# Designs tried in a protein design chat: VHH binders against Formamidopyrimidine-DNA glycosylase (mutM). Part 15

Target 1, 288 residues: Formamidopyrimidine-DNA glycosylase (mutM), of Thermomicrobium roseum (b9l1z5)
Amino acid sequence: PELPEVETIRRTLAPVLIGALVIGALRGEHPEDILLDPWPVFARRVRRHRIVALERRGKYLAARFEDGDRLVIHLGMTGELRLSHPATAPGKHCHLALVLRSLRPLPPSLVDQRQRFLLRYLDIRRFGRIALLDQAGWETFTARLGPEPLDPTLDPRALWSRLRERRTAIKAALLDQALLAGIGNIYADEALFQARLHPARRCQTLSLDEVERLLVALRTVLSAAIENAGTTIRDYRDGQGRAGSFQSRLQVYGKPAGTPCPRCGTGLARIRIAGRSSVFCPRCQPLH
Short names: E, the ipSAE of ESMFold2; O, the ipSAE of OpenDDE; V2, 0.75 times the mean of E and O plus 0.25 times the DockQ between their complexes.

## First folded at step 5 (VHH)

Design n14 (from a11 with Y27F T101P D103E I105F D107N G109A M110F V112Y; framework vhh_8cml_1; at its last look DockQ between E and O 0.66; V2 from the best seeds 0.00; counts 0 for: pae O 6.8 > 2)
Fold by OpenDDE, look of step 6:
Structure n14 (fold): chain B 288 residues (1-288), chain A 123 residues (1-123)
Amino acid sequence: as target 1 above (288 residues)
Amino acid sequence: EVQLVESGGGLVQPGGSLRLSCAASGFTFSDYAMGWFRQAPGQEREFVALISTSGGSTDYSDSAKGRFTISRDNAKNTVYLQMNSLKPEDTGVYFCARGSPWEYFENYAFDYWGQGTQVTVSS
């Protein structure tokens, strides 16, 4: 999941989670692979916290509690958050669940007679992470992240200046969460395509105009993805278990080499940048 | 102090095999995903492989898939990279890296690196 997927998950879960009280936690299959804290510590710490906000920062989801602590979640490659009735079976690859109490009416399909429901974390590959951070921890954590690409106050000139300090390819830079938070392989390729920039262009060679174009492209693609509930490549699901639909709107990502460019018809090219496949149009995105 | 020390590099012929090791110290090894990167002369450092905390999950670059195997021994604080069917294009300095405690997606973030070990594939 990237920014659009996590945002979609946030939006899906927020109406239910905000205002809910965490009253316990249930141990799943491999919580030790996911949690920063040992299970006993986590289970103790997470209790009796009321969720007052559900925030997103980059690819991270953060439930903010009344005392200022945050349950920070990174979904990794296959992580999923699922709301469920307490009587619903956990299913495979469930590593932990929060037990929550709703202070407002929820559908009987979700809550039991005691107004309890579960937030389950499922993760096939177990690359996700969950941590409970205090305010200081959260600030320290988020200080490592770059600005939000969708923040309207993000200055393209500042971004340009930062890019000029990098000797890597622009695609590699986009994947660095310290440059911009929330961009992964999907939307890096898509944005670069929209911006007509070769993924292997050196950051130092980009003009301010090109960076401005890139930022516009990022915002356009990311916003469109959010509007379409994110991209489902394989296992992505929102908080209600629903797939996104933006995959049908992808221009270049994931397409085989030789696929006609949706813009000009030229066969798309596939190269490796930072060890990841990068699809681009050699005509629309010239290196020089 | 966090330390990562790679070993096992060397000169091999095309089609040959090498096994790299990375000894970790200065942190709780089992709490972190580990990865391998490589850098060829004049090229950018590139991702090669990643292994999860417990070793239950792995990921590879396209070039590494089917030929390389990443593994770890948490009791020995060591991560390994078995490289088979080596090609000249595999030549480079291979780096061990500690995964970020948070970012484990297809654009992996790592916060500590070893000094690297040279791998040369040549006839």
Scores: ipSAE 0.016, ipTM 0.321, lowest interface PAE 6.8, mean pLDDT 91
Fold by ESMFold2-Fast, scan of step 5:
Structure n14 (fold): chain B 288 residues (1-288), chain A 123 residues (1-123)
Amino acid sequence: as target 1 above (288 residues)
Amino acid sequence: EVQLVESGGGLVQPGGSLRLSCAASGFTFSDYAMGWFRQAPGQEREFVALISTSGGSTDYSDSAKGRFTISRDNAKNTVYLQMNSLKPEDTGVYFCARGSPWEYFENYAFDYWGQGTQVTVSS
């Protein structure tokens, strides 16, 4: 999941999780692949905390507790958060579940007679990461992340100044979470297509006008993806287990080489940048 | 101080095999994902393989899939790369790396690197 998927998960889980009390945790066989904390420390610290807010920073979901501690979640490539009734079997690839109690009535399909429900973490590839951070740890953690691309105070000139310091391809820079938080392979390709910028353009060669166009393209694409509940290619689901709809609106991401460009009809090209496949139109997105 | 020391490189003919080792010290090895990268002459460093903290999950580049196997021995603080069916295109310096705690799977974010070991595949 990228920013739009994590934001959709945040929005769909917030009405259920905010106000709920964590009463316990359950684990799979190898919680160490997911948890940064040792299991006994995690299980003890997470108990008896009420969730007061559900926040996102880049690709990270954070449940904030009354005392300022945060449960921070990165979903990796295949991570999924699922609400379920306590009687539901753990299922394949469930590595962690929180046992929660709601003080307000929730649907009987979700809660038992004591208003208990589960938030399960499922991950077939086991590349997700979860940790409990105190307030100081959260501040240190978020200080390494770049600004939110949807932050209206983000100045194109400030972004341009930072890009002029980089000798790498623009797509590689967009994937760097220290530059801008939350952009991954899907939305980097889509935003570059929207901005008419070749993914291999060296950052320092971009004009201020091109950076302004890129920031507008990023905001447009990310906002549209959020409005469409994110992109489901295979494994992404929101907090209620529902697929997103933005995949039908993808212009270039994941398309085979030679597919006609939706804008000009030229065959789309594929190259590798930063270890990732990149799809672009060689006519709409010229290198020079 | 974090140290990663690679060994096992050498000259091999096309179709041959090599087993690379990386000895880690200066940190709690079992808390970190590990990976292998390579750099061919005149090229940028590229991802080859990674392994999760328990060894229960792995990922490979397209060129490595089916030919290379990454493994680890947490008791020995060592990560391995078994390379089979070697091709001239596999020639390069192979680097062991320690994964960043949160983002090792994304953009292959790694925070410490070994000095590398040379692999040459030639007749």
Scores: ipSAE 0.593, ipTM 0.817, lowest interface PAE 2.1, mean pLDDT 90
Fold by ESMFold2, look of step 6:
Structure n14 (fold): chain B 288 residues (1-288), chain A 123 residues (1-123)
Amino acid sequence: as target 1 above (288 residues)
Amino acid sequence: EVQLVESGGGLVQPGGSLRLSCAASGFTFSDYAMGWFRQAPGQEREFVALISTSGGSTDYSDSAKGRFTISRDNAKNTVYLQMNSLKPEDTGVYFCARGSPWEYFENYAFDYWGQGTQVTVSS
C-alpha cells in the first residue's frame, strides 16, 4: 500500500474505530516480525486506550489515543487491517489483533453482545510494522519524513532545490520517503509517465519546469487513486474488505514490455531502477 | 563505528553459485532489517534482497527471485546471500546495507552500506 491505499484504509476504518476502547490484544502467528516492541510490552501498553482519531502521514496510519499516544502502522507490501466479529476465525497470516469495544451501535455481523469487535493485522510477507509511540516519539518519527505530496503549500522550487543535490535517478528519489512521503512503485511510474520524464533521468538535470510538471502529475495521480479507493493488484483491501478500482486506470504500471503506450502507441519498456521494475514509454519519456 | 564487511565474492562461470557474507559490528544487529544491493559498471546501485529483523520475512528483486536466498544469523551478526544459477548479468559489486527498524524496502530506507565485494560471472 502507498499513500492512496493508506488514505482509503483510514477513511473506511475511521467510522468504526474512532470512539472505540482497546480492551486487549491477541497473539497471532508471528507478531515478532510485525511489532517493534516485545509482545508483553505491547499487549500491556495498548490496553485501556480510547481511539480519538485516525491519522495518516505518508504510508503510515496512526490511531491516536486520548492520552496522545499513537498506535502507528506501516502496511509494508502486503499488510491488511481487517475488522472482524470476535467469533470469526483469524485466517492465515494474522499476526495480531486488537480487541475493541464500541461505544456506538455497529452491525451485529461485526460486534458481539458486549459490543466487542477485532481489528486484525494480516500480512503475507510480514514487512509491515506496528509500534506504540508517545507524542514526542511521533514527532521525532515524522520529522524524518518529507512533505506530503498533496499538501497544496508544497513549493516546487524547494523540491527542485533538493533534487539538484542528487545524482541518482528521479524514480529512486521519488521512492525516498525523506524527500516526499507516500510515493511507491505504482504511483512513481504513473506520475513519471504523466510528466513525460524518464525514470532513469538524473535528478540534478531536471529543470524547475520539469519538477513543477512532476509535482502536478503526482498530485493528479494520487488524487485520482484516492477517488477510486486505491489500486488492488493482488492483496490490498480497504478497511471494509473491498478492493480498490484504480488498477483499471493505470497507464503504465505493471504493463508487459511491448504494450502500446496509451499516449503514442510506442511499445512500453521495462527496466530496473533502485531494485524495482519500472515501466515507461521510451518515446514519451526520453532520457535526453 | 558501524561496520559492514562483505566477503565471498569472486569469479564464477555461468550457472555457478556463490555465497556472500556480511559481518556486522558496532550496533545491535538483531534490531535492524538487512539488505543486499548490487552495482554493475556504469549503472546505479539496485536492490537485490531484503530480510526482516528476525529473519522470518524476505523480499527479492524480480531478477533474484528463485535464484537467490537471503538469510541471517543473529547470533553471529551476519547476513548471507546465496546466489545460484548465476548469469553474466549478475556481475557487479554487491553491497550489504542496514535498514531501518521500520523495515523499508526502498534503497533510501538504508542508512549504512558496506564497501562491497566483487562478483564476476563469465566464461
Scores: ipSAE 0.027, ipTM 0.491, lowest interface PAE 6.7, mean pLDDT 88
ESMFold2 (binder alone), look of step 6: mean pLDDT 83; pTM 0.844

Design n15 (from a11 with T53R S61A A64V S100D T101Y I105M D107P V112Y; framework vhh_8cml_1)
Fold by ESMFold2-Fast, scan of step 5:
Structure n15 (fold): chain B 288 residues (1-288), chain A 123 residues (1-123)
Amino acid sequence: as target 1 above (288 residues)
Amino acid sequence: EVQLVESGGGLVQPGGSLRLSCAASGYTFSDYAMGWFRQAPGQEREFVALISRSGGSTDYADSVKGRFTISRDNAKNTVYLQMNSLKPEDTGVYFCARGDYWDYMEPYGMDYWGQGTQVTVSS
């Protein structure tokens, strides 16, 4: 999941999770690949916390507890958060679950007679991460991340100044979470197409006008993806287990070479940047 | 303090095999994901393979899937890359890297790097 997927999960889980009390945790298949803490430490630390807010920072979901501690979740490539009735079987690839109690009535399909329900973490490839951070740990963690691309105070001139110091390809820079938080392969390709910028353009060669155009394109694409509940290619689901719809609106990402450009009809090209395929229109996104 | 030392590179003909090793020291090896990256002349460093902390999960760049295998031995603090069916396009300097806890799929997500070992695939 990238920023739009994590934001959609945040929005769909917030009405259920905010105000709920964490009363325990259940060990699943392989929590050791996911958790920073050993299982007994995690299970002890997470108990007796009430969730007061559900936040996102880049690709990270954070449940904030009343004491200021955060449960920080990175879904990696295949992580999924699933609300479940306590009586349901965990299913394949469930590595842990939080046991929560709602202080308000929730549907009987979700809660038992004591208003208890589960938030399950599933992850086929086990590259997600979950950690309990105190306030100081959260501040240290977020200091590593660049600004939010959707932050209206983000100044294109400041971004341009930072890009002028880099020799790397613009797509590689967009994947760097210290530059801007939350952009991955899908939305890097889509934003570069929208901005009419070749993915291999060296950052230092971009003009201020090109950077302004890129920031507008990022905001447009990311906002549209959120409005469409994110992109489901294979594994992404929102907090209620539903697929996103933005995949039908993808312009270039994942398209085979030679597919007609939706804008000009020229065959799309594929190149590798940072070991991943990057798809672009060689006419709409010129290198020179 | 933290040290990553690669070995096993060399010259091989197309279709040949090589096994790279990376010996890690100066930290608790089993707490970190480990990866292999490569860099060809005139190119940026690119992702090759990643292995989770326990060794129970792996990921590969599309260009090497089915040909390369990453593995680790946490008792020996070593990560390996078995490279089969080598192609001229696999030529480059191969780097072992330690992933930080959060963002370890990209070069910028690595906090420590080895010095690299040269792999040349040529007739």
Scores: ipSAE 0.383, ipTM 0.716, lowest interface PAE 3.0, mean pLDDT 89

Design n16 (from a11 with A33Y G56D I105F Y108F; framework vhh_8cml_1)
Fold by ESMFold2-Fast, scan of step 5:
Structure n16 (fold): chain B 288 residues (1-288), chain A 123 residues (1-123)
Amino acid sequence: as target 1 above (288 residues)
Amino acid sequence: EVQLVESGGGLVQPGGSLRLSCAASGYTFSDYYMGWFRQAPGQEREFVALISTSGDSTDYSDSAKGRFTISRDNAKNTVYLQMNSLKPEDTGVYFCARGSTWDYFEDFGMDVWGQGTQVTVSS
């Protein structure tokens, strides 16, 4: 999941999770693949915290507790969060579940007689990560992330100044979470297509006007993806277990080479940048 | 001192095989996911392979899938990369790295790097 998927999960989970008390945790076979703390430490520390907010920073979901601690979740490529009744059989690839008690009535399909329910973490590849950070740890962690691309105070000139110091391809720079938080392979390709910028353009060669166009394209694509509940290729689901619908609106990402460009009809091209496949229109996104 | 030391690089002909090793010291190896990255002349460093802390889960770049296998031995504090069906495009310096963040496709996510070992594929 990228920024739009994590934001959609945040929005769909918030009505259920805000106000709930964590009363325990359940583990799969290899909690060490997901958790940064050893299991006994995590299970003890997470217990007896009430969730007061759900936050997102880049690709990270954070449940903030009343004392300022945060449960920080990165879904990796295949991570999912699912709400379930405690009596529901565990799904395959469930590596962690929080046992929560609602402070308000929830549907009987979700909760037992004591208003208890599970938030399950499922991950086929097991590259998601979960950490419990105190307030100081959260501040240290988020300080290393770049600004939010949807932050209206983000000045194109400030972004341009940072890009002028980089010799790398613009797509590689967009994937750097220290430059801008939350952009991954899907939305980098889509934004570059909307901005009419070749993915291999050297950052230092971009004009201020091109950077302004790129920031507008990023905001447009990311906002549209959020409005469409994110992109589901195979694995992403929102907090209610529903697929996103932005995949039907993808212009270039994941398209085979030779697919007609939706804008000009030229066959799309595929190249590799920083080990990632990149799809673009060689006519709409010229290198020169 | 936290240190990663790669070995096993060399010159091979197309279609050949190499096994890279990375010896870790100065930290609890089993607490960290590990990865292999490479950098060819004139291009950016790229992701090759990643392995979870237990070794039960792995991920590969598109170019490495089906040809390369990453593995680890937590008792020996070592991560390996078995490379088969090598192509000239695989030429580069191969780096072992320790993962400290959750975005494993980003160079930024790695906090300790080895010095690298040269792999050259040519006839």
Scores: ipSAE 0.057, ipTM 0.528, lowest interface PAE 6.6, mean pLDDT 86

Design n17 (from a11 with Y27F D59Y S100E T101L D103E V112Y; framework vhh_8cml_1)
Fold by ESMFold2-Fast, scan of step 5:
Structure n17 (fold): chain B 288 residues (1-288), chain A 123 residues (1-123)
Amino acid sequence: as target 1 above (288 residues)
Amino acid sequence: EVQLVESGGGLVQPGGSLRLSCAASGFTFSDYAMGWFRQAPGQEREFVALISTSGGSTYYSDSAKGRFTISRDNAKNTVYLQMNSLKPEDTGVYFCARGELWEYIEDYGMDYWGQGTQVTVSS
């Protein structure tokens, strides 16, 4: 999941999770692949905390507890959060689950007679990360992340100034969460197409006008993806287990080389940048 | 403090194989994801492969998938890259890198790098 998927998960989970009490935690076979903390430490620390807010920073979801501690979740490429009845079988790739008690009436399909339900973490690749951070840890953690691309106060001149310091391809820079938080492979390709910028353009060669165009494109694509509940290719589901619908709106991401450009009909090209496949229109997105 | 030392590079003919090793020291190896990256002359550094803390999960670039295998031995503090069906396009300096403890590696830069080991695929 990228920013739109994490924001959609936040929005769909918030009505169920805010106000719920964490009663305990259940583990899968290898919680150490995902958890930063040892299992016994995590299970003790997370128990008996009420969730008061559900926050997002970049690609990170954070459940804030009454005491100021946060449960911070990065879903990686294949991580998924699912709400489940406690009687639901864990499945092979359930790495952990929180046992929660609702203070609000929830459907009988979700809660048992004691108002308990599960928030399950599933991840077939196990590249996600989960940690409990206190307030100081959260501040240290978020300080390394770049600004939110959807923040209306984000100044194109400030972004342009930071890009001038970089020799790398613009797509590689967009994937760097220290530059801008929340952009991954899908929305980098889509935003670069919308902005009419070649993914291999060196950051330092971009004009201020091109950076302004890129920021507008990022905001347009990310906002549209959120409005469409994110992109589901394989694994992403929202907090209620529903697929997103933005995949039908994708212009270039994941398309085979030679596919006609939806804008001009020129065959789309594929190149590798930082080991990642990048799809673009060589006419709409010229290198020079 | 943190050290990553690559070995196993060399000259091979197209279709040959090499096994790269990266010996890590100065940190708790089992707490970190590890990756392999490469850089060819005149090109930027590119991702090759990534392995989770336990070794249970691996990820590969499109060019490496099906030909390369990343693995790790946490008892020996070593990560490996088995490279099969080598092509001239695989020529470059191969770097071992330590992932952020906390980050999904592909989204962020690596925090420590080895010196690199040269791989040349030529007839």
Scores: ipSAE 0.000, ipTM 0.234, lowest interface PAE 14.6, mean pLDDT 84

Design n18 (from a11 with A33D T53Y Y104F D107S M110F V112Y; framework vhh_8cml_1)
Fold by ESMFold2-Fast, scan of step 5:
Structure n18 (fold): chain B 288 residues (1-288), chain A 123 residues (1-123)
Amino acid sequence: as target 1 above (288 residues)
Amino acid sequence: EVQLVESGGGLVQPGGSLRLSCAASGYTFSDYDMGWFRQAPGQEREFVALISYSGGSTDYSDSAKGRFTISRDNAKNTVYLQMNSLKPEDTGVYFCARGSTWDFIESYGFDYWGQGTQVTVSS
């Protein structure tokens, strides 16, 4: 998941998780592959925390506890968070679950007689990570990340000034989480197509107007993906191959070379930037 | 401070095998995910394989899956790439990299890189 998918998961889980008390944790198949702490340490540290906020920073989901500690989750490529009734049998690829108690009535399909429910972590490829950070650790962790692209205070001139110091391709810069947090291969390709910018344009050659167009394109694409719920905990079911509604609206990402451009009909081109495939229209996104 | 030194590259015939090693120093090796990337002549650097800090999770590019195995020895501060059934398309400079963030699959998720070791697959 990229920023829109993590933001959609945050919005979907927030009404259920905020105010809930973590009363325990259940061990699944391979928790040691996901957790930064050994299981006994994690299980002890996470219990007896009330969730007061569910936050996102870039591609990271964070449940903030009353004492300022945060449970930080990165979903990797195949991580999924799933709410379930405690009586539900453990599914394949479930590596851990939090046992939570709601302070308000939730549907009987989700909670037992004591208002307990599970937040399960499933991950087929096991590249997700979960850590419990204190306030200082969270501040240190997030200091490495660039600003949020959807932050309305993000100044296009400040972004332009930072880009002028870079000789790298613009797509490579967009993948750098220290420049802007939360952009991956999908939304980098889509935003560059929307902005009519070639992915290999050197950052220092971009004009202020081009950077302004790029920032507008990023905000437009990311907001549209969020509004269309992309791949979410409600809509996407990993292992079933089911995609969210925003995937049908993709213009260039994932398209084979030679696919007609939706804007001009020219065959889409593919190049590799930063070790990743980049799909673009050579007419709509000229290099020169 | 942080050093990654690759070894084990060489010339091999199609269908052959090579084992690459990456010796890490200057940090707590067991706290970091480690990856292998490669760069063919005239191409961009591409992802090959990734191993989690504990060694419990691995991931591979589509071209490496089923042929390559990444492993690590935390006691020896070393990550390995066992390459079997090598093809001419596998020719390139292979780089070891340390994961810097939990977003470690992208090249910008890696903060330290070795100098690389040449792998040539030819008849």
Scores: ipSAE 0.012, ipTM 0.495, lowest interface PAE 8.1, mean pLDDT 85

Design n19 (from a11 with Y27F T53W G56D S100D I105L D107N; framework vhh_8cml_1)
Fold by ESMFold2-Fast, scan of step 5:
Formats: structure tokens, C-alpha cells, sequence
Structure n19 (fold): chain B 288 residues (1-288), chain A 123 residues (1-123)
């Protein structure tokens, strides 16, 4: 999960989680692989805390409690958050669950007779992380992250000035969470295609106009993905793809080499940048 | 059809041991935390022990720590309370309860209760 996926999760969970009381936590298969705190410390600290906000910074989801503490979640590659009736079996790869009580009536499909429900954390590869941070810890943690690409106050000149100091490939820079928070392999490839920029262009060689074009492309792609991923979350179990999920709108990401470019018909190329596969059109995205 | 049936209570001398069992039926046992509570004559019901749905986490009252062990067998839909070093003050009706909370409060989050099994510790 990248920025759009985490933002969609935030938006869909917020109406259920905001105002809920955390009354406990349940151990699953391997909570020690996910939690930064030992289980007894985590279970004690998280209970009896009311959630007042659900926030995102980059790829991190944060539930803010009324005392200012935050439950910070990174989903890694395969992490999933699932709302569940307490009577529902956890399924495979569930490592922990929060036990929550709604202070307002919620549907019987989600809550038991005491308005209790679970937020389960599932993770096949166990690369996700969960930590409880106080306000100072949250501020220190988020200070390491670059600005949000969807922040309308983010100026192309400010981004251009930061890129001029870098000799690295532009795609590598986009994956650096200290430059811009929330961009991963999918949206880096898609935004570079939309901006007509070769992924291996050295950052310091980009003109201000090219950086402006890139920022517009990032905002367009990320916004469209958020819109489409919100529809997909409800249909995940059935995989129905109703309303055209963003997967159906991907132009280059994940395409085999030689696939015709959707814009010009030239065979797409694949190279590795920053240890990641990168797909691009050598005609639409020239290196020089 | 949701039922909890306790067994294993009885009369024992101080220092003795008992193993209580609670057979669950009518629900998916492995999805729920299970607890033991007790009520002494003329007193309010109090928390004794709690075990998570997976069996990986347990909690005990101060009076039970070091003497009692809660465990569960999800294949048999049964929760147990092994009681060692029993004292006269452990006398009471022991109740099995279903829940999914770790709040350490008496009766908190428990929504199904058994009928109880009598434990008497006397010389």
C-alpha cells in the first residue's frame, strides 16, 4: 500500500473508528514481528483509549487518542486492516486485533449486543509495523518525512530547488520518503509516464517546467487513484472490479517489456532503478 | 443455543487442588476470550482469570497469581482452570464466561455466563 491505498483505508475506517473506545487487544499468530513494544506493554497502553482522529502521513496510518498518543501503522507490502464482528473467525495471518466498543449504534453485521467490534491486522509477509507514540514521538517521527504531494501549498520551485542538489535518477528520488511522502513503485512509474519523463533522468538536469509537469502528474495520478481505490475497498472480497478500479487505469506499471505504449504504440521498456522494476515508454519518455 | 457448562467443583482440604472445566457449545469457541469469575457467600462476583481467543495471553487476579492456571483446548471447545494451593477464602461458586475483552474488570465485556460450579475449601 502506497499513499492512495492508505488514504482510502483512512477514509473508509474513520466513520467507524472515530469516537470508538479501545477496550482491549487480542494476540494472533506473530504479534512480536509487527509490534515495536512487547505484547503486555502494548495491550496495557492501548486499552481504554478513545480514538478522536484517524490521520495519514505518507504511507503511515495513525489513530490519535484523546490523550494525544497515536497508534501508528505501516502496512508494509501485504498488511491489511479488517473490520470484523467479534464472532467472525480471524482467518490466516492475523497477528493482532484491537477490541473496540462503539459509543453509538452500528450495524449488527459489524457489532455484537454490547456494540463491540474488532479491527484485525493481517500480514502474510510480516513487513508491517505498529507502534504507540506519544505526541513528541509522533512529531519526531513525522519530521523525517517530506511534504505531502497532494498539499496544494507545495510549490514546484521548492521541489525543483531540492532536486537540483541530487545526482540520482528521478525515480529513485520519488521513492525517497524524505523528498515526498507516500510515493511507491506504482505511482512513481505512472506519474513519470504522465509527465513524459524518463525514470533514469538525473534530478539536477530537470528544468523547472519539467518539475512543474511532474508535480501536476503526481497530483493527477494520486487523486484519481484515491477516487478509484475507495470504490475497490468495499468489493475486495469478490474482486468484482466494479466502477473501474485504478488497476484498470494503469498505463505502464507492471506491463511486460514490448507491450504497446497506450499513448504511441512503441514497445514499453523495463529497467531496474533503486532495486525496483521500472516500466516506461522509450519514445514518450526520452532520456535526452 | 449458546451454552457454557462448568464442572470439576467439589470439596477439598486447604492446600489441595481442583481442575475446573467449562464446555462451550452453540458458537465458534476459538473466536472468543474466556474467563473465570467467582462469587463467595455474601460477597459480590469477582474476576479470577482470563484467556485470549488464541490461548497466547492470560491474565489473573492478584489472589490467583502463582496458584491458578487458565488454559483452553479449542479442538474440544473447553476452557480450564487449574487451582493449586487452595485456601478457605477460595470457597465460592465459580462461573465460566464468554467475552472478548482484556479490561481486567469484573464482568466487563462478558456476554454469556455459565450456571456455576461450587468449590468448597474446608478442613
Amino acid sequence: as target 1 above (288 residues)
Amino acid sequence: EVQLVESGGGLVQPGGSLRLSCAASGFTFSDYAMGWFRQAPGQEREFVALISWSGDSTDYSDSAKGRFTISRDNAKNTVYLQMNSLKPEDTGVYFCARGDTWDYLENYGMDVWGQGTQVTVSS
Scores: ipSAE 0.000, ipTM 0.115, lowest interface PAE 15.7, mean pLDDT 82

Design n20 (from a11 with A33T L50Y A64V T101E D107P Y108W G109A M110F V112Y; framework vhh_8cml_1)
Fold by ESMFold2-Fast, scan of step 5:
Structure n20 (fold): chain B 288 residues (1-288), chain A 123 residues (1-123)
Amino acid sequence: as target 1 above (288 residues)
Amino acid sequence: EVQLVESGGGLVQPGGSLRLSCAASGYTFSDYTMGWFRQAPGQEREFVAYISTSGGSTDYSDSVKGRFTISRDNAKNTVYLQMNSLKPEDTGVYFCARGSEWDYIEPWAFDYWGQGTQVTVSS
C-alpha cells in the first residue's frame, strides 16, 4: 500500500477504532517476522490502551493511545488489516490480532455480547512491520519522513528548493520518503505522466513551473485514488475487506511496453530507475 | 558499534558465479532485516535483494530475479548473496545494509551500511 491505500484504511477503520480499548493481543506462528518488539513485551505493553486517534504519516498507519504511545503499522506490499467478530477463525496468514472492546454499541455481526471485536493483521509476503512507539520514538521516526504531498501549505518553491540539491532521477526522488512521504511505484508513475515529466529527468534540471505541475499532478492523482478507495491489483483491501477501484483509472503504471498512450497513442516505454520498473509515454513525457 | 563487513567480491567472467557474505556485529542480528544494494560506476545506488528477520520472506530487483539468491544464517550473524549467471551489467560495488525498524527496500529505510565489496564481470 501507498499513501491512498493507507489513507483509505485509516478512514474505514477510524469510526470503529476511535474510542475502543485494547484488552489483549493474539499471535500467529512467527510474530517476530512482523513485530519489532518481542511478543511478550508487545502483548504486555499494548494492553489497557484506549485509541484516541487514527493517524497516517506517508505509508504508515498509527493508532494513537491516550498516553501518546502509537501502534505504528507498515503494510509492506501484501499487508491487510481486517475487522472481525471474535468467533472468526484465524486465517493462514494472520500474524497478529488485537482484541478490542468498544465503549459504544457496534453491530452484532462485528461484536460479541461484551462489545469485543478483533483487528487482524494478515500478510502473505511478511514485508509489513508493526511497532509500539512512545511519543519520543514517534517524533524521532516521523522527523525523518518528508512532508505530506497533500498538505495544502506545501508550496512548489519549497519542493523545488529541495529538488535542486539532488542529482538523481525525479522518479527516484519521489520514492524517497525523506523528500515526500507516501509515494510509491504506482503513484510516482501516474503523477509523472499527469505532470508530463520524464521519470529520468534529473531533479536539479526541473524548473519551478515543472515542479508546480508535479505538485498539482501528485495532489490530483493521490486525491483521485483516495476517492476511489485505492488501487487493487491483487492484494490491497480496505479495513472492511473491500477492494479499491482506482486500478481501472491507471494511465501508465504496470502497462506493457508498446501499449498505446491513453493521451496521444504513442507506444509506452518501460525503463528501470533505482531498481524499479517505470512506465511512461516518450512523447508526452520528453527527457528534453 | 554496529559493523557490517562484506566479502567475496572479485573479478569473474560473464556467466560465472560469486557468493558474497556480510558479517554483522554490534547488535542482535536476528532482530533486523537485511538487504543488498549495488552501485555501478556513474549510477545511483540500487536495490538488489532483501531478506526478512527469519529468512521467511525475500525480494529481488527485476534485473536479478532468478539469478541471485539471498539467504541468512542467524547463528553466524551473516547474510549471503549467491550470484549466478553474472552479466557485465552486474558490475559494481555491492553493499550490505541493515534494515531499519521499517523494513522497506528503499535505501532510506536502511540505517547501517557496509563499506562495499567490488564485483567486476568482464572477459
Scores: ipSAE 0.000, ipTM 0.249, lowest interface PAE 14.8, mean pLDDT 85

